# VH-VL binders against Imidazole glycerol phosphate synthase subunit HisH (hisH): the designs that were tried, part 23

Target 1, 208 residues: Imidazole glycerol phosphate synthase subunit HisH (hisH), of Pelagibacter ubique (q4fnt5)
Amino acid sequence: MNVTIVDYNSGNISSVINSFKEVAKDKVNIEVTSDLNKIRSSDKVVLPGQGSFKSCVDALNAINGLVETLNEFTVTNKKPLLGICVGLQMFADLGYEETETKGLGWISGKVSKIDNQNNKFKLPHIGWNEINIVKESKIFEGIKNKSHMYFVHSYEFIPDDKSVISATTDYSSNIVCSVEKENIFGTQFHPEKSDKLGLKIIENFLNL
Below, E stands for the ipSAE of ESMFold2; O stands for the ipSAE of OpenDDE; V2 stands for 0.75 times the mean of E and O plus 0.25 times the DockQ between their complexes.

## First folded at step 9 (VH-VL; framework fv_cemiplimab)

Design w5 (from w1 with light chain N34A S91Y; at its last look DockQ between E and O 0.03; V2 from the best seeds 0.00; counts 0 for: pae E 13.7 > 2, placed apart)
Fold by ESMFold2, look of step 9:
Structure w5 (fold): chain C 208 residues (1-208), chain A 125 residues (1-125), chain B 107 residues (1-107)
Amino acid sequence: as target 1 above (208 residues)
Amino acid sequence: EVQLLESGGVLVQPGGSLRLSCAASGFTFSDYYMSWVRQAPGKGLEWVSYISYSGSRIYFADSVKGRFTISRDNSKNTLYLQMNSLKGEDTAVYYCAREGYTFRGSWYYDAFDIWGQGTLVTVSS
Amino acid sequence: DIQMTQSPSSLSASVGDSITITCRASQSIRSYLAWYQQKPGKAPNLLIYAASSLQSGVPSRFSGSGSGTDFTLTIRTLQPEDFATYYCQQYYYTPFTFGPGTVVDFR
């Protein structure tokens, strides 16, 4: 099996690469590339994202044919894709970080700043926090409710269709931290930074 | 020895308020989530609320949400339940319970492994 | 909310019998299921966690099985001390919910 981690200048993704390779070992081939042919031929794709919504979308668009290839992989061919942090957020129609920016539009909704209640809550939301698993989920197999995952983000995805929400977390408000729609999986937390439980989520994705 | 001891249960009028306490000993209290579970006379068990290690995460059953508050003082190894706007349906034995867990053994062990003996709250005029 | 049901609501049994109690969840709770025993005037006592794991100190005549939505507690060679009420409980997500209980009475 071939799994591609999309390398589109989304900041330092070394922890994502190392975590996926640790789980995959010699049984799953992990490619780190923006090569369109490698992406097209992949069995699964990982879309990481670090930085702002706008900077990540701009970085994807700067690579000729990449967005179109990801659309074909994900929407047309319905092959498994995992978005991490801003990778999840880019599923939305629109993001409001810095400026209003058009997302990939795979899951209807928007990305807005977390309400910090007049600075009562620090942003970014950073560190370990509980997740509340709210529906059956392929990637949460073997993950207990109230498990702790690692978060670092200031913006949240607000989907229009609530049935896509697979997990939430409490920070200032009830925040969507995972979505699952057919072949499309996303986590706002960082499984690559969430220790053994994060590796279990990665394993579940690789075993789909 | 590991022990939980509830106190504060009394007869109270409808609309009244009451605070329950649960004293913990024999374990590192601040390492555990704690819950309140109640049982009306002759009835089954109903989970009421839990509170996380630091008190930063709190959940309530819908039947008590907005009327009850849960808190803990880790320096005193004590769990609290503040009950306001009490109703006849709140009449029950109230247990405090420890949520068992282990990071070195089973990751899936969340069940209530230690219970107090309970304290009776009666809401009646 | 995840609704929990139990069957039967009560049963009569004799010392030495083998009995089973079933528990059903309204949604999958995978293996996040516990069983408790409660005697009159006493607090509940944990018997089984994770659907099938025996709590320390619980006699081996108790066993649990199941996953997803359907679960079973079995007591082999019933002893006098086993006449009690038994509750299942899901701890998959909040609100945590208990089954209504199964009373096991001496016949």
Scores: ipSAE 0.000, ipTM 0.458, lowest interface PAE 13.7, mean pLDDT 88
Fold by OpenDDE, look of step 9:
Structure w5 (fold): chain C 208 residues (1-208), chain A 125 residues (1-125), chain B 107 residues (1-107)
Amino acid sequence: as target 1 above (208 residues)
Amino acid sequence: EVQLLESGGVLVQPGGSLRLSCAASGFTFSDYYMSWVRQAPGKGLEWVSYISYSGSRIYFADSVKGRFTISRDNSKNTLYLQMNSLKGEDTAVYYCAREGYTFRGSWYYDAFDIWGQGTLVTVSS
Amino acid sequence: DIQMTQSPSSLSASVGDSITITCRASQSIRSYLAWYQQKPGKAPNLLIYAASSLQSGVPSRFSGSGSGTDFTLTIRTLQPEDFATYYCQQYYYTPFTFGPGTVVDFR
């Protein structure tokens, strides 16, 4: 099995790489690349993202053919893809971090700044928080409701279709922290930074 | 009732092979890391190996690395330890143990909260 | 590898006594430290995890403290059933390592 972690200059993805390699060991071949042929031939893809929504989208678009390749992989061929943090956010139609930016549009919705209620809540949302599993998810196998995951974000994905939501977390409001739509999985939290249970989520994805 | 039950411990000659089994019951086996810990007669405890939820993560003590293999069958709720090239110093009671997890502001890899009764492996000429 | 040491290797005490066992790690293991009790012919039983968390079902007379490299197990009012061997164990780094054990005998 070949899994590609898309390296498109989306920030420091070393933790993601290390975590996935550690979980995969020799059972799964982990590729870290933006090579279009590698992505096309992969069985699964991980789309990480750090920084702003705009910067990540711009980075994707800076690589000729990458978005189209990801679309082919995810939308046309329906192969498993996991978006992490901004990777998840890019699923949206639009993001409003920095400037209005067009996302991948795989899941209808938008990415907006978390309402911090006049500074009642500190942004970014950083640290451990419980997830409310609201729908069964293949990547949540063995993960109990109210488990804690590690978050680092100031923006939230707001899907139009609420049925894609697999988990939420309470911060300022009930914000989406995980989505599942067919072969598309996304986590707002960082499973690679969420210790044992985060690794379980990674393992679940690799074993899809 | 949460329970682990080891089996397979017998007398074996040096250089021989042996496979131990650990049957788990009373909990979701696939939700836990599992370990083997051994104790030579009259000695202390020595961690041998652990395996992650689905077996994607495996680690060994240096003393058994290259000779032992750990595996699990989650469909059978069973943990295995394949021991090859056995040596006299491998003589011990072998325990299987469940590795829990704890949240304390962060998740911790946890201690061994459940142990089997152990199975005695004797390596002798 | 992380080396674990215990002090003392053995001690004698009477019922009702308060005793303390020390465990030291060769380098910081944060709070990834467990204490086990083992009686002859039996498997170890978990007493304390995460350095200071009492395992369910364990009497409150048992307590653990410490972080980093130095840890202690305290039994405040020793009971007859408490005479056993006690092991500390770090589970921060692989390989997981145990202390050599402390034998608690009755005086």
Scores: ipSAE 0.013, ipTM 0.564, lowest interface PAE 8.6, mean pLDDT 92
ESMFold2 (binder alone), look of step 9: mean pLDDT 91; pTM 0.941

Design w6 (from w1 with heavy chain D31Y Y109S; at its last look DockQ between E and O 0.05; V2 from the best seeds 0.00; counts 0 for: pae E 9.0 > 2, placed apart)
Fold by ESMFold2, look of step 9:
Structure w6 (fold): chain C 208 residues (1-208), chain A 125 residues (1-125), chain B 107 residues (1-107)
Amino acid sequence: as target 1 above (208 residues)
Amino acid sequence: EVQLLESGGVLVQPGGSLRLSCAASGFTFSYYYMSWVRQAPGKGLEWVSYISYSGSRIYFADSVKGRFTISRDNSKNTLYLQMNSLKGEDTAVYYCAREGYTFRGSWYSDAFDIWGQGTLVTVSS
Amino acid sequence: DIQMTQSPSSLSASVGDSITITCRASQSIRSYLNWYQQKPGKAPNLLIYAASSLQSGVPSRFSGSGSGTDFTLTIRTLQPEDFATYYCQQSYYTPFTFGPGTVVDFR
């Protein structure tokens, strides 16, 4: 099995690479690339994202044919894809970080700044926080409700269809921290930085 | 002031054991992966080990596997290196190092942005 | 393991010179390369991360470039405080290996 971590100049993805390789060992081939043919031939894709919504979308668009290839992989061929942090956020139709930017549009909704309730809550939302698992989930198999995951973000994904939400976290309000729709998986938290339970999520994804 | 302070370096005989400590202050210790890096006298830097936030993920360089263990106590803001079966080649200054993290929601952890001043371990007959 | 090499192993230079140090990895490390400066008797200091990003507080006369296997640290207009040893280090995959160092001496 071949799993590709998309390398689209999205900043430091070292922790994602190391965590996926740690779980995969000799059982799963982990490739880190933006090569379109290798992405097309992958069994699963990981879309990491760090920075702003706009900078990540711009970085994807800067690689000719990459967005189309990801659309084909994910929407047309319905192969498993995991978005991490801004990778999840880019599933949206629109993001409002920096400027209004069109996302990938795979899960209708928007990305907006977390309501800090007139500075009652610090941004970014940073550190360990509990997750509330709100529906059956393939990637949360073997993970107890109220487990802690590692967060670092100032913007949140707000899907139009609430049935895609697989987990929330309480920070200011109930913030979407995971979505799961057929073959499309996303976490706002960083499984690559969530220690043992983060590695379990990665394992569950690799075992799909 | 962000600080890392190593301690415990002494002269030990070959085959001996030693435990090094690294006290952290001025930052939230539990938010960072931590590493040990060593430097033999007159030589270059050698990464020794790292440990994840909770201590559940640990890695070692081949040169020390099976002889060294790494741990942390987040309630005491302290990193440890237990060194067993010491050899002459383990003689070095041992540095505690923090893997970098940036404020304002940007995550970055692939470089050692804060170093202690080091503690000298000498292994000789 | 990913082996790192540096060239030159040492060089002599004067205040005001521009110098270049190269670092090579035994396999592609993309842009996961860091540069450190170390003065005698002191701990290393981070200069450059992610091949070309300048660490906070590092003077703009330092710059990094490269990707894949070939990387360069450039110091423009050397200052007295820049005479030190410089190490590259890959952070792509464990073990996180360092280059052997480049000593920059006063001429």
Scores: ipSAE 0.010, ipTM 0.597, lowest interface PAE 9.0, mean pLDDT 89
Fold by OpenDDE, look of step 9:
Parts: structure tokens; C-alpha cells; sequence
Structure w6 (fold): chain C 208 residues (1-208), chain A 125 residues (1-125), chain B 107 residues (1-107)
């Protein structure tokens, strides 16, 4: 099995790489690349993202053919894809970080700044927080409800179709922290930074 | 009732091989890391190996690395320890243990919260 | 590897006493320290996890403290059933390592 972690200059993805390699061992070949042919031929794809919504989208668009390749992989061929943090956010139609930016549009919705209720809640949301599993998810196998995951974000994905939500977290409001739509999986939290349980989520994805 | 039950411990000659089994019941086996811990007669506890939920992550103590293999069959709720090239110093009661986990503040902690009764492996000529 | 040490290696006490066992790690293990009780011919039982968290079902007379490299297990009002061997164990680094144990016997 070949899994590609898309390297498109989306920030420091070393933790993602290390965690996936650690979990994969010799069972799965982990490729880190933006090579379109490798992505196309992969069995699974991981789309990480750090920074702003705009910067990540711009980075994707800076690589000629990458978005189209990802669309072919995810939408046309329906192969498993995991978006992490801003990777998840880019699933949206639009994001409003820095400026209105068009996302991938794989899951209808928008990415907006978390309402911090007049500074009652500090942004970014950083650290451990429990997740509320609201729907069965393949990547949550073995993960108990109220498990803690590690978060680093100031924006939230707001899907139009609430049925895609697999988990939420309480911060200021009920924030979406995981989605599942057919072959598309996304986590707002960082499984690679979420210790054993995060690695379990990674395992679950690799075992799809 | 949560329970672990080891089996397979016998007398074996040096250089021999032996496979231990640990049958789990009373909990979702695939939700937990599992470890083997051994205790030589009259000695302390020594961690041997652990295996992750699906077996993707495996680690060994240096004392057994290259000789022992850990595996699990989640469909049978069973943990295994294949021991090859056995030595006298491998003589011990072998425990299987469940690695329970908990969240504490901003980190995870794990401990061996469930142990089997142990099975005695004796390596002697 | 992380080397674990315990002090004392053995101690004698009486019922009703308060005793303290120390455990030291060769380097910081944060709070990833567990305590186990073992009686002869029996498997170990978890007492304390995460340095200071009491395992379910364990009497409140048991308590753990410490972080980094130095840890303590305290048994207040020692009971007859408490005479056993106690082990600390770090779970921060692989390989996991145990202390050599502390034997608590009758005075």
C-alpha cells in the first residue's frame, strides 16, 4: 500500500511525516511528495496544512496540476483522503482567513474565525481538548468518546450539511473537529500531536 | 470481567523456540496496546515488548530484540509471543498486560492496568 | 534507556505506620510514572498511574507524588495486606523500565 503525504509547502509537516511513518512501519509505504503521478497512483493521501487558509490554498495552486490531481483522486476516483487542520479546512467552498478564499469545495461550507466572545476565549485554540463523537467514523475505531486531541487553530469549518460531522469540540461554541464524507476524512485537531490516541486514528486511516 | 490468561510456558532447551499465548476477555481487545512483561525467579519485572492496536507499532527490549516476535489476532482476542533462540536468562514468568491509558492535563499516561496470572518459561539443558 | 532506582530496597514496618518509598529516573520522565504492588506468587497490581493518580479500587491510603526524576509512593496507616513488593515503572520512553522493587515486610 502506498500513502502519499502531500508536500506543497504548507508549513512544517515533519510531525505528520514522523507519526505516519512510525505507525506505518513496514506495512505501508509512506511517500512525501507533490509529484502528481505519485499522488495519482497512491492508495491513500494525507493533506496536511499549517498556516492560514489562504496561504495553504495558494500553495496548492502554486503547483500546477495539483488541485486537479487531488480532485481526480478524491472526487473522481473516491480514494481515501485525510485532511489535517487547514487540510480539513480547505475542504470548504470558502475561507475567510486573511481574505475570502476559494477552497477545494469537496464539502460544502465555509471556514470562519472562531467567535471568541469578546476575548472570553483566547485564540488560537491551542492545546488538548476532548472531542465529542457525534457520528460513527472509520477513523475513530477504538477511540472513546470524550477523548482528548491536540488543537492549534483560530478558525473553524462550518459545513452546510451537518451530516458530515463526525466529531465536535467545545471551545466558545460547539466547533466541528472532524468530518467524514464517503472517502473524505478530516480532522481539525492534529492526530500526529495527540499521542497514542492520535496515532490510533492514524492507524485507522492507514487500515482503511 | 476483564481478564488475561497466558499459556504455553514449558521447559525448553537452550536454542529452542516457544510460543506463548494470551487470551483476553471482558474488554475490546483491539482498543488497547498489549505488552509482555517477564520476571525471572526471585527477580524484578522486565518489560519485554508491546504491540499497538493493529500491530502497526511494535517495540522490543534490547535483550530480546531479534529473537522474539510479538503479534496479535484481534479476531481471536489473543496476544502472542514467539520466542526463538531461547537462552537461560529468558527463564521467567511471562505476563501479558494491557496498557490502559488516561488523559492527564495536557498529556497521556499509560500503565499496565490488567495483568494475566503469568506462565512460566524455563530454559534449561 | 531510562534507569530506574528505588529506595530503600527493603524496609520493615508495623501495622499503622506510614511509609514512603522513593523512585528515581536517570532522566526526566515527566509524570509518566506508575506504581505496582506485587505479592508472592501473584501478578503485579497497578496502584498509581501518572505519578499521582490512584487506580480505581485502590485504597486512598496509597498516594503518589513527584515529577521529572524523583517520585514517591506513600502508604499511610499500613495494613496487613500492604506487606508486599512495590515497583515503580516509567512509561515515557521505550523501552519501558521498572525499578528494582522495594520489599515491605513486617517489623
Amino acid sequence: as target 1 above (208 residues)
Amino acid sequence: EVQLLESGGVLVQPGGSLRLSCAASGFTFSYYYMSWVRQAPGKGLEWVSYISYSGSRIYFADSVKGRFTISRDNSKNTLYLQMNSLKGEDTAVYYCAREGYTFRGSWYSDAFDIWGQGTLVTVSS
Amino acid sequence: DIQMTQSPSSLSASVGDSITITCRASQSIRSYLNWYQQKPGKAPNLLIYAASSLQSGVPSRFSGSGSGTDFTLTIRTLQPEDFATYYCQQSYYTPFTFGPGTVVDFR
Scores: ipSAE 0.016, ipTM 0.567, lowest interface PAE 7.6, mean pLDDT 92
ESMFold2 (binder alone), look of step 9: mean pLDDT 91; pTM 0.936

## First folded at step 11 (VH-VL; framework fv_cemiplimab)

Design x1 (from w2 with heavy chain D31N E99Q; at its last look DockQ between E and O 0.04; V2 from the best seeds 0.00; counts 0 for: pae E 10.4 > 2, placed apart)
Fold by OpenDDE, look of step 11:
Structure x1 (fold): chain C 208 residues (1-208), chain A 125 residues (1-125), chain B 107 residues (1-107)
Amino acid sequence: as target 1 above (208 residues)
Amino acid sequence: EVQLLESGGVLVQPGGSLRLSCAASGFTFSNYYMSWVRQAPGKGLEWVSYISYSGSRIYFADSVKGRFTISRDNSKNTLYLQMNSLKGEDTAVYYCARQGYTFRGNWYYDAFDIWGQGTLVTVSS
Amino acid sequence: DIQMTQSPSSLSASVGDSITITCRASQSIRSYLNWYQQKPGKAPNLLIYAASSLQSGVPSRFSGSGSGTDFTLTIRTLQPEDFATYYCQQSYYTPFTFGPGTVVDFR
């Protein structure tokens, strides 16, 4: 099995790479690349993202053919894809960080700034917070409800179809922290930074 | 029309094993989490276990963890509870219950909205 | 685990009375609290879900309130068929836990 972590200059993805390699061991071959042919031939894809929504989308678009390749992989061929943090956010139709930016549109919805309630809540949301698993998810196998995951974000994904929501977290409001739509999986939290439970989530994805 | 029907409750010796079944009808079985809840004679209700839509998520009460197994066959609309290493304190009426769910605001809420009639399991020497 | 308590453990009332049963959680369960009614020899019936939402088919004389750790079930104008045992149950944490129950008897 080949799994590709898409490296499109979306920040420091070293933790993602390390965690996936740790979990994969000799069972799965992990590729870190933006090579279109590698992505196309992969069995699974991980789409990480750090920074702003706009910067990540721009970075994707800066690589000729990458978005189209991801579309073919995810939408046309229906192969498993995991978006992490901004990677999840890019599933949306539109993002409003920095400026209105068109996302991948895989899951209808938008990405908006978390309401900090007049500075009652500090942004970004940083640190450990428990997740509320609200729907069965293949990547949450063996994960107990109210488990803690590690967050670093100021924006939230707001899907139009609430049925895609697999987990939420309580910060300022009830914000989406995980989605699942067919072959598409996304986490707002960073499983690579979420200790053993995060690795379990990664394992679940690799075992799909 | 919506119905749950438990079966399999009998007298069994301590240390014995027993499998309970719950037949569901009148609703799309695979769209719901299912639970087992038990009630010892003259006592209150105790949640035992639940299983997710496809069985990918399973949880147990500590009192039965390691001894009981929950499973489901969505093709047969049936929920199962395999009980091993039975103890006297496992004596109870065992109910299967559907976990109905609803939205209120941005939150998901669930409750046991459908119950079977229960099946009595007696563990005694 | 979340420990649930109820008060009182039992109460006697007359038809037409208004009664209130309290349920407390050992820690906040937000609004993830359900109420059930059980009559002898029968399975429980769901009355209230999400702390205050009335289950379909349940008479409006039943109402639930509360959030966090303290919850109440109120039965206004108690009817003969309302004499039963009532249980609260939290669904916020696994394992799910029930209160010990409140027996409502005829005075």
Scores: ipSAE 0.019, ipTM 0.604, lowest interface PAE 5.4, mean pLDDT 93
Fold by ESMFold2, look of step 11:
Structure x1 (fold): chain C 208 residues (1-208), chain A 125 residues (1-125), chain B 107 residues (1-107)
Amino acid sequence: as target 1 above (208 residues)
Amino acid sequence: EVQLLESGGVLVQPGGSLRLSCAASGFTFSNYYMSWVRQAPGKGLEWVSYISYSGSRIYFADSVKGRFTISRDNSKNTLYLQMNSLKGEDTAVYYCARQGYTFRGNWYYDAFDIWGQGTLVTVSS
Amino acid sequence: DIQMTQSPSSLSASVGDSITITCRASQSIRSYLNWYQQKPGKAPNLLIYAASSLQSGVPSRFSGSGSGTDFTLTIRTLQPEDFATYYCQQSYYTPFTFGPGTVVDFR
């Protein structure tokens, strides 16, 4: 099996690469590339993202044909894709970090700054927080409700269709921290930084 | 004040064992990966090992693999390095280092943003 | 493993000089390169992360540039406190490796 981690200048992806290779060992081939043919032929794709919504979208668009290839992989061919942090956020139609920026549009909704309730809650939302698993989920198999995951973000994805939400976290409000829609999986937290349970999520994704 | 304080460095004979400690204060220790970095007298920096938040991921440089172990106790805000089968080439100042990230623009990087003062380990016959 | 080299291994300079130190990685590390300063008997301190971003509190006379395999640290208008050893370090993929260091001595 061939799994591609998309390498598009989206921030430090070292932990993502290391974590996926640790879980995959000799059983799954992990490619780190932006080569369109490698992506097209992959069984699964990982779309990481760190930094701002705009910087990640700009970096993705700077590679000719990449967005179109990801659309084909994800929407047309319905193959498994995992978005991490800003990778999840880019599923939206629009993001408002820095400036209004068009996302991938795979899951209708928007990315907006977390309401910190007049500075009652510090931004970024940083560190360990528990997750509320709110529906049956393929990637949360073997993960107990109220498990802790690692967060670092100031913006949240707000989907229009609430049925896609697979987990939330409580920070000022019920913030979406995971979505699962058919073949599309996303986490706002960093499974690559969430130790044993994060590695379990990666394992569950690889075993789809 | 964010602080890392190493202890335990002493003179040890070849083949001996030693445990180093690093006490952390002024930050939420369990939110950070931690590393050991060493420097032989008159030489450059060499990364030794790191440990993830809970200790579930641990990596070593080839020069110490199989001889050193790393651990942490998040309830005591303490990082440890157990060194066994010590050799003369292990003589160095051992630094405890926090693997950090920046709050500027929410960029995340695995740079070593906080260092302890170091503790000297001398291995000689 | 990603091997890091630095050039020069040492240099002599005067207060007010501008100097450049280069760092090369054995394979692309994109922009995941950090620079550290170390004075004798002291721990290193972070100067630059992500190839070009200044750590908080670092004077603007320090700058970093490069991507891929080739990187530079530039110190403009050297001050007496800048005479030290400088290390690059990659944070792209484990193990996180350091360059051998560049000693900047007072002429």
Scores: ipSAE 0.006, ipTM 0.590, lowest interface PAE 10.4, mean pLDDT 89
ESMFold2 (binder alone), look of step 11: mean pLDDT 91; pTM 0.940

Design x2 (from x1 with heavy chain D110E; at its last look DockQ between E and O 0.04; V2 from the best seeds 0.00; counts 0 for: pae O 10.1 > 2, placed apart)
Fold by ESMFold2, look of step 11:
Structure x2 (fold): chain C 208 residues (1-208), chain A 125 residues (1-125), chain B 107 residues (1-107)
Amino acid sequence: as target 1 above (208 residues)
Amino acid sequence: EVQLLESGGVLVQPGGSLRLSCAASGFTFSNYYMSWVRQAPGKGLEWVSYISYSGSRIYFADSVKGRFTISRDNSKNTLYLQMNSLKGEDTAVYYCARQGYTFRGNWYYEAFDIWGQGTLVTVSS
Amino acid sequence: DIQMTQSPSSLSASVGDSITITCRASQSIRSYLNWYQQKPGKAPNLLIYAASSLQSGVPSRFSGSGSGTDFTLTIRTLQPEDFATYYCQQSYYTPFTFGPGTVVDFR
């Protein structure tokens, strides 16, 4: 099995690579590339993202044919994809960080700044926080409700269809921290930084 | 005040064992990866090992793999390094270091942002 | 493993001089390059992270630049407290690796 971590200058790719290789060992081949043919032939894809919504979208668009290839992989061929942090946020139609920016449009919704209630809550939302698992989830198998995951973000994804939400976290409001729609999985938290339970989520994704 | 304080460095015979401790204060210890970094006398810095928040992920430099063990006790805010089968080349000042996150916009970067003063381990017959 | 090199290995300078230290990685580490200062008998301290960002409390006479494989640390208007050893370090791939250091001595 071949799993591709998309290398589009997404920031913290090393931690993602290390965590996926630790779980995969010699059973799953982990490829790090933006090569369109290797992405097309992959069994699963990981879309990491750090930075602003705009900077990540611009970085994807700077690689000719990449967005179209990801659309084909994800939407047309229905193959498993995991978005991490801004990778999840880019599923949206629109993001409002810096300027209005068109996302991938895979899960209808928008990305907006977390309401910090007039500076009552610090941004970014940083550190360990509990998750509320709100539906049956393939990637949360063996993960207890109220488990802790590691967060670092100032913006949140707000899907139009609430049935895609698989987990929330309490920080100023109930913030979406995971979505699951058919073959499309996303986490706002960083599984590569969430210790044993983060590695379990990665394992669950690899075993799909 | 954010502090890291190492202890346990002594003279030890080749083949011997030694356990170093690092006491942390002034920050939420369980929110950070922790590392050991060493420096042989008159030499440069060498990363030795890190341990994740809960201790479930642990990595070692090849030079010490199989001989050293790293652990932490989050209830006591303490990091440990168990060193076995010590060799002359393990002679160094051992630093405890916090792997902090620093941010520029939404970008985060790992860096050793807090260091202890170090403890000297000497391995000689 | 990523090998880190630094140039020069040592230099002599006077108070008020401007100096540049270079660091090179054996493969791209994007911007995950940190700089540390170490004075004799003391622990290192973080100066620069993310290639070019000053750590809190570091004087503005320090600056960093570069991305990919080639990085520089510049110290403008050297002060007496700047005579020390400087290390670059990559935090992109494990094992994390340091450059061999650059000693900045008083002339």
Scores: ipSAE 0.007, ipTM 0.604, lowest interface PAE 9.3, mean pLDDT 89
Fold by OpenDDE, look of step 11:
Structure x2 (fold): chain C 208 residues (1-208), chain A 125 residues (1-125), chain B 107 residues (1-107)
Amino acid sequence: as target 1 above (208 residues)
Amino acid sequence: EVQLLESGGVLVQPGGSLRLSCAASGFTFSNYYMSWVRQAPGKGLEWVSYISYSGSRIYFADSVKGRFTISRDNSKNTLYLQMNSLKGEDTAVYYCARQGYTFRGNWYYEAFDIWGQGTLVTVSS
Amino acid sequence: DIQMTQSPSSLSASVGDSITITCRASQSIRSYLNWYQQKPGKAPNLLIYAASSLQSGVPSRFSGSGSGTDFTLTIRTLQPEDFATYYCQQSYYTPFTFGPGTVVDFR
């Protein structure tokens, strides 16, 4: 089995790479690349993202054919994809960080800044927080409700269809931290930084 | 068959208010984003606002933000533009336009594929 | 905001000529560029979407090309009915912005 971590200049993805390789061991081949052919031929794709919504989208679009390839992979061929942090956010139709920017549109919705309630809550949301699993998810197998995951973000994904939400976390409000739609999985938190439980989530994805 | 028809354009004084309507027919109205685009006499085209399928997403040009509101009634297949605090520079033919979308290379693109004939709004003292 | 420019602002040509209109964006808009034709007293009509895709019903003599910041609209074998103003429009960033237009006159 081949799994590609998309490297499209989305920040430091070393932790993602290390965690996935650790879990994969010799059972799964982990590719780190933006090569379109490798992505097309992969069994699963991981779409990480750090920074702003706009910067990540721009970075995707800076690589000719990458978005189309991802669309073919995810939408047309319905192969498993995991978005992490901004990777999840890019599933949206639109992001409102700095300038309104088109997302991938895989899951209807928008990405907006978390309401900090007049600085009552500091942004970015950084650190450990418990997740509320609100729907069964294939990647949450063996994960207990209220488990702690590691977060680093200032924006939230707000899906139009609430049925895609698999988990939320309490910060300022009840914000979405995981979604699942058919072959598409996304986490706002960083499983690669979430110790054993994060690795379990990674394992669940790799075993899909 | 597919048609947009604007109405409501009249002469108003500066500071006045006006509501434009756009009646859609020949297609499933609720399946499309809708926009208003205006054109001052002898000038180019200026995008004004758009509204999503159900109205959950709305955006305005800076030139009209805070003064204009956009809404839709999908049960009536009608798009609206409420214009308040009108200025002389708001004088224009206002077009409603459907934001059509197409698939190319596993990516969706949108364009204003259907336009109404426009309705003239004149703001003058 | 994305600034759109067009060149030339106007041109004169004869029937049968091939003409090219250029559109430039202040920053990359990928392929989210549309072309419209507007005749006097009429609403605009979509010609090209996604930089190079011909809208249904539009004659094949119209074509679009480009990506990033530079785009072109080409009309081959210009016809009398092609007398009009042509606008480019980016749909990648909000607010959507139009070019200033190019007037095509016949000699």
Scores: ipSAE 0.008, ipTM 0.562, lowest interface PAE 10.1, mean pLDDT 93
ESMFold2 (binder alone), look of step 11: mean pLDDT 91; pTM 0.937

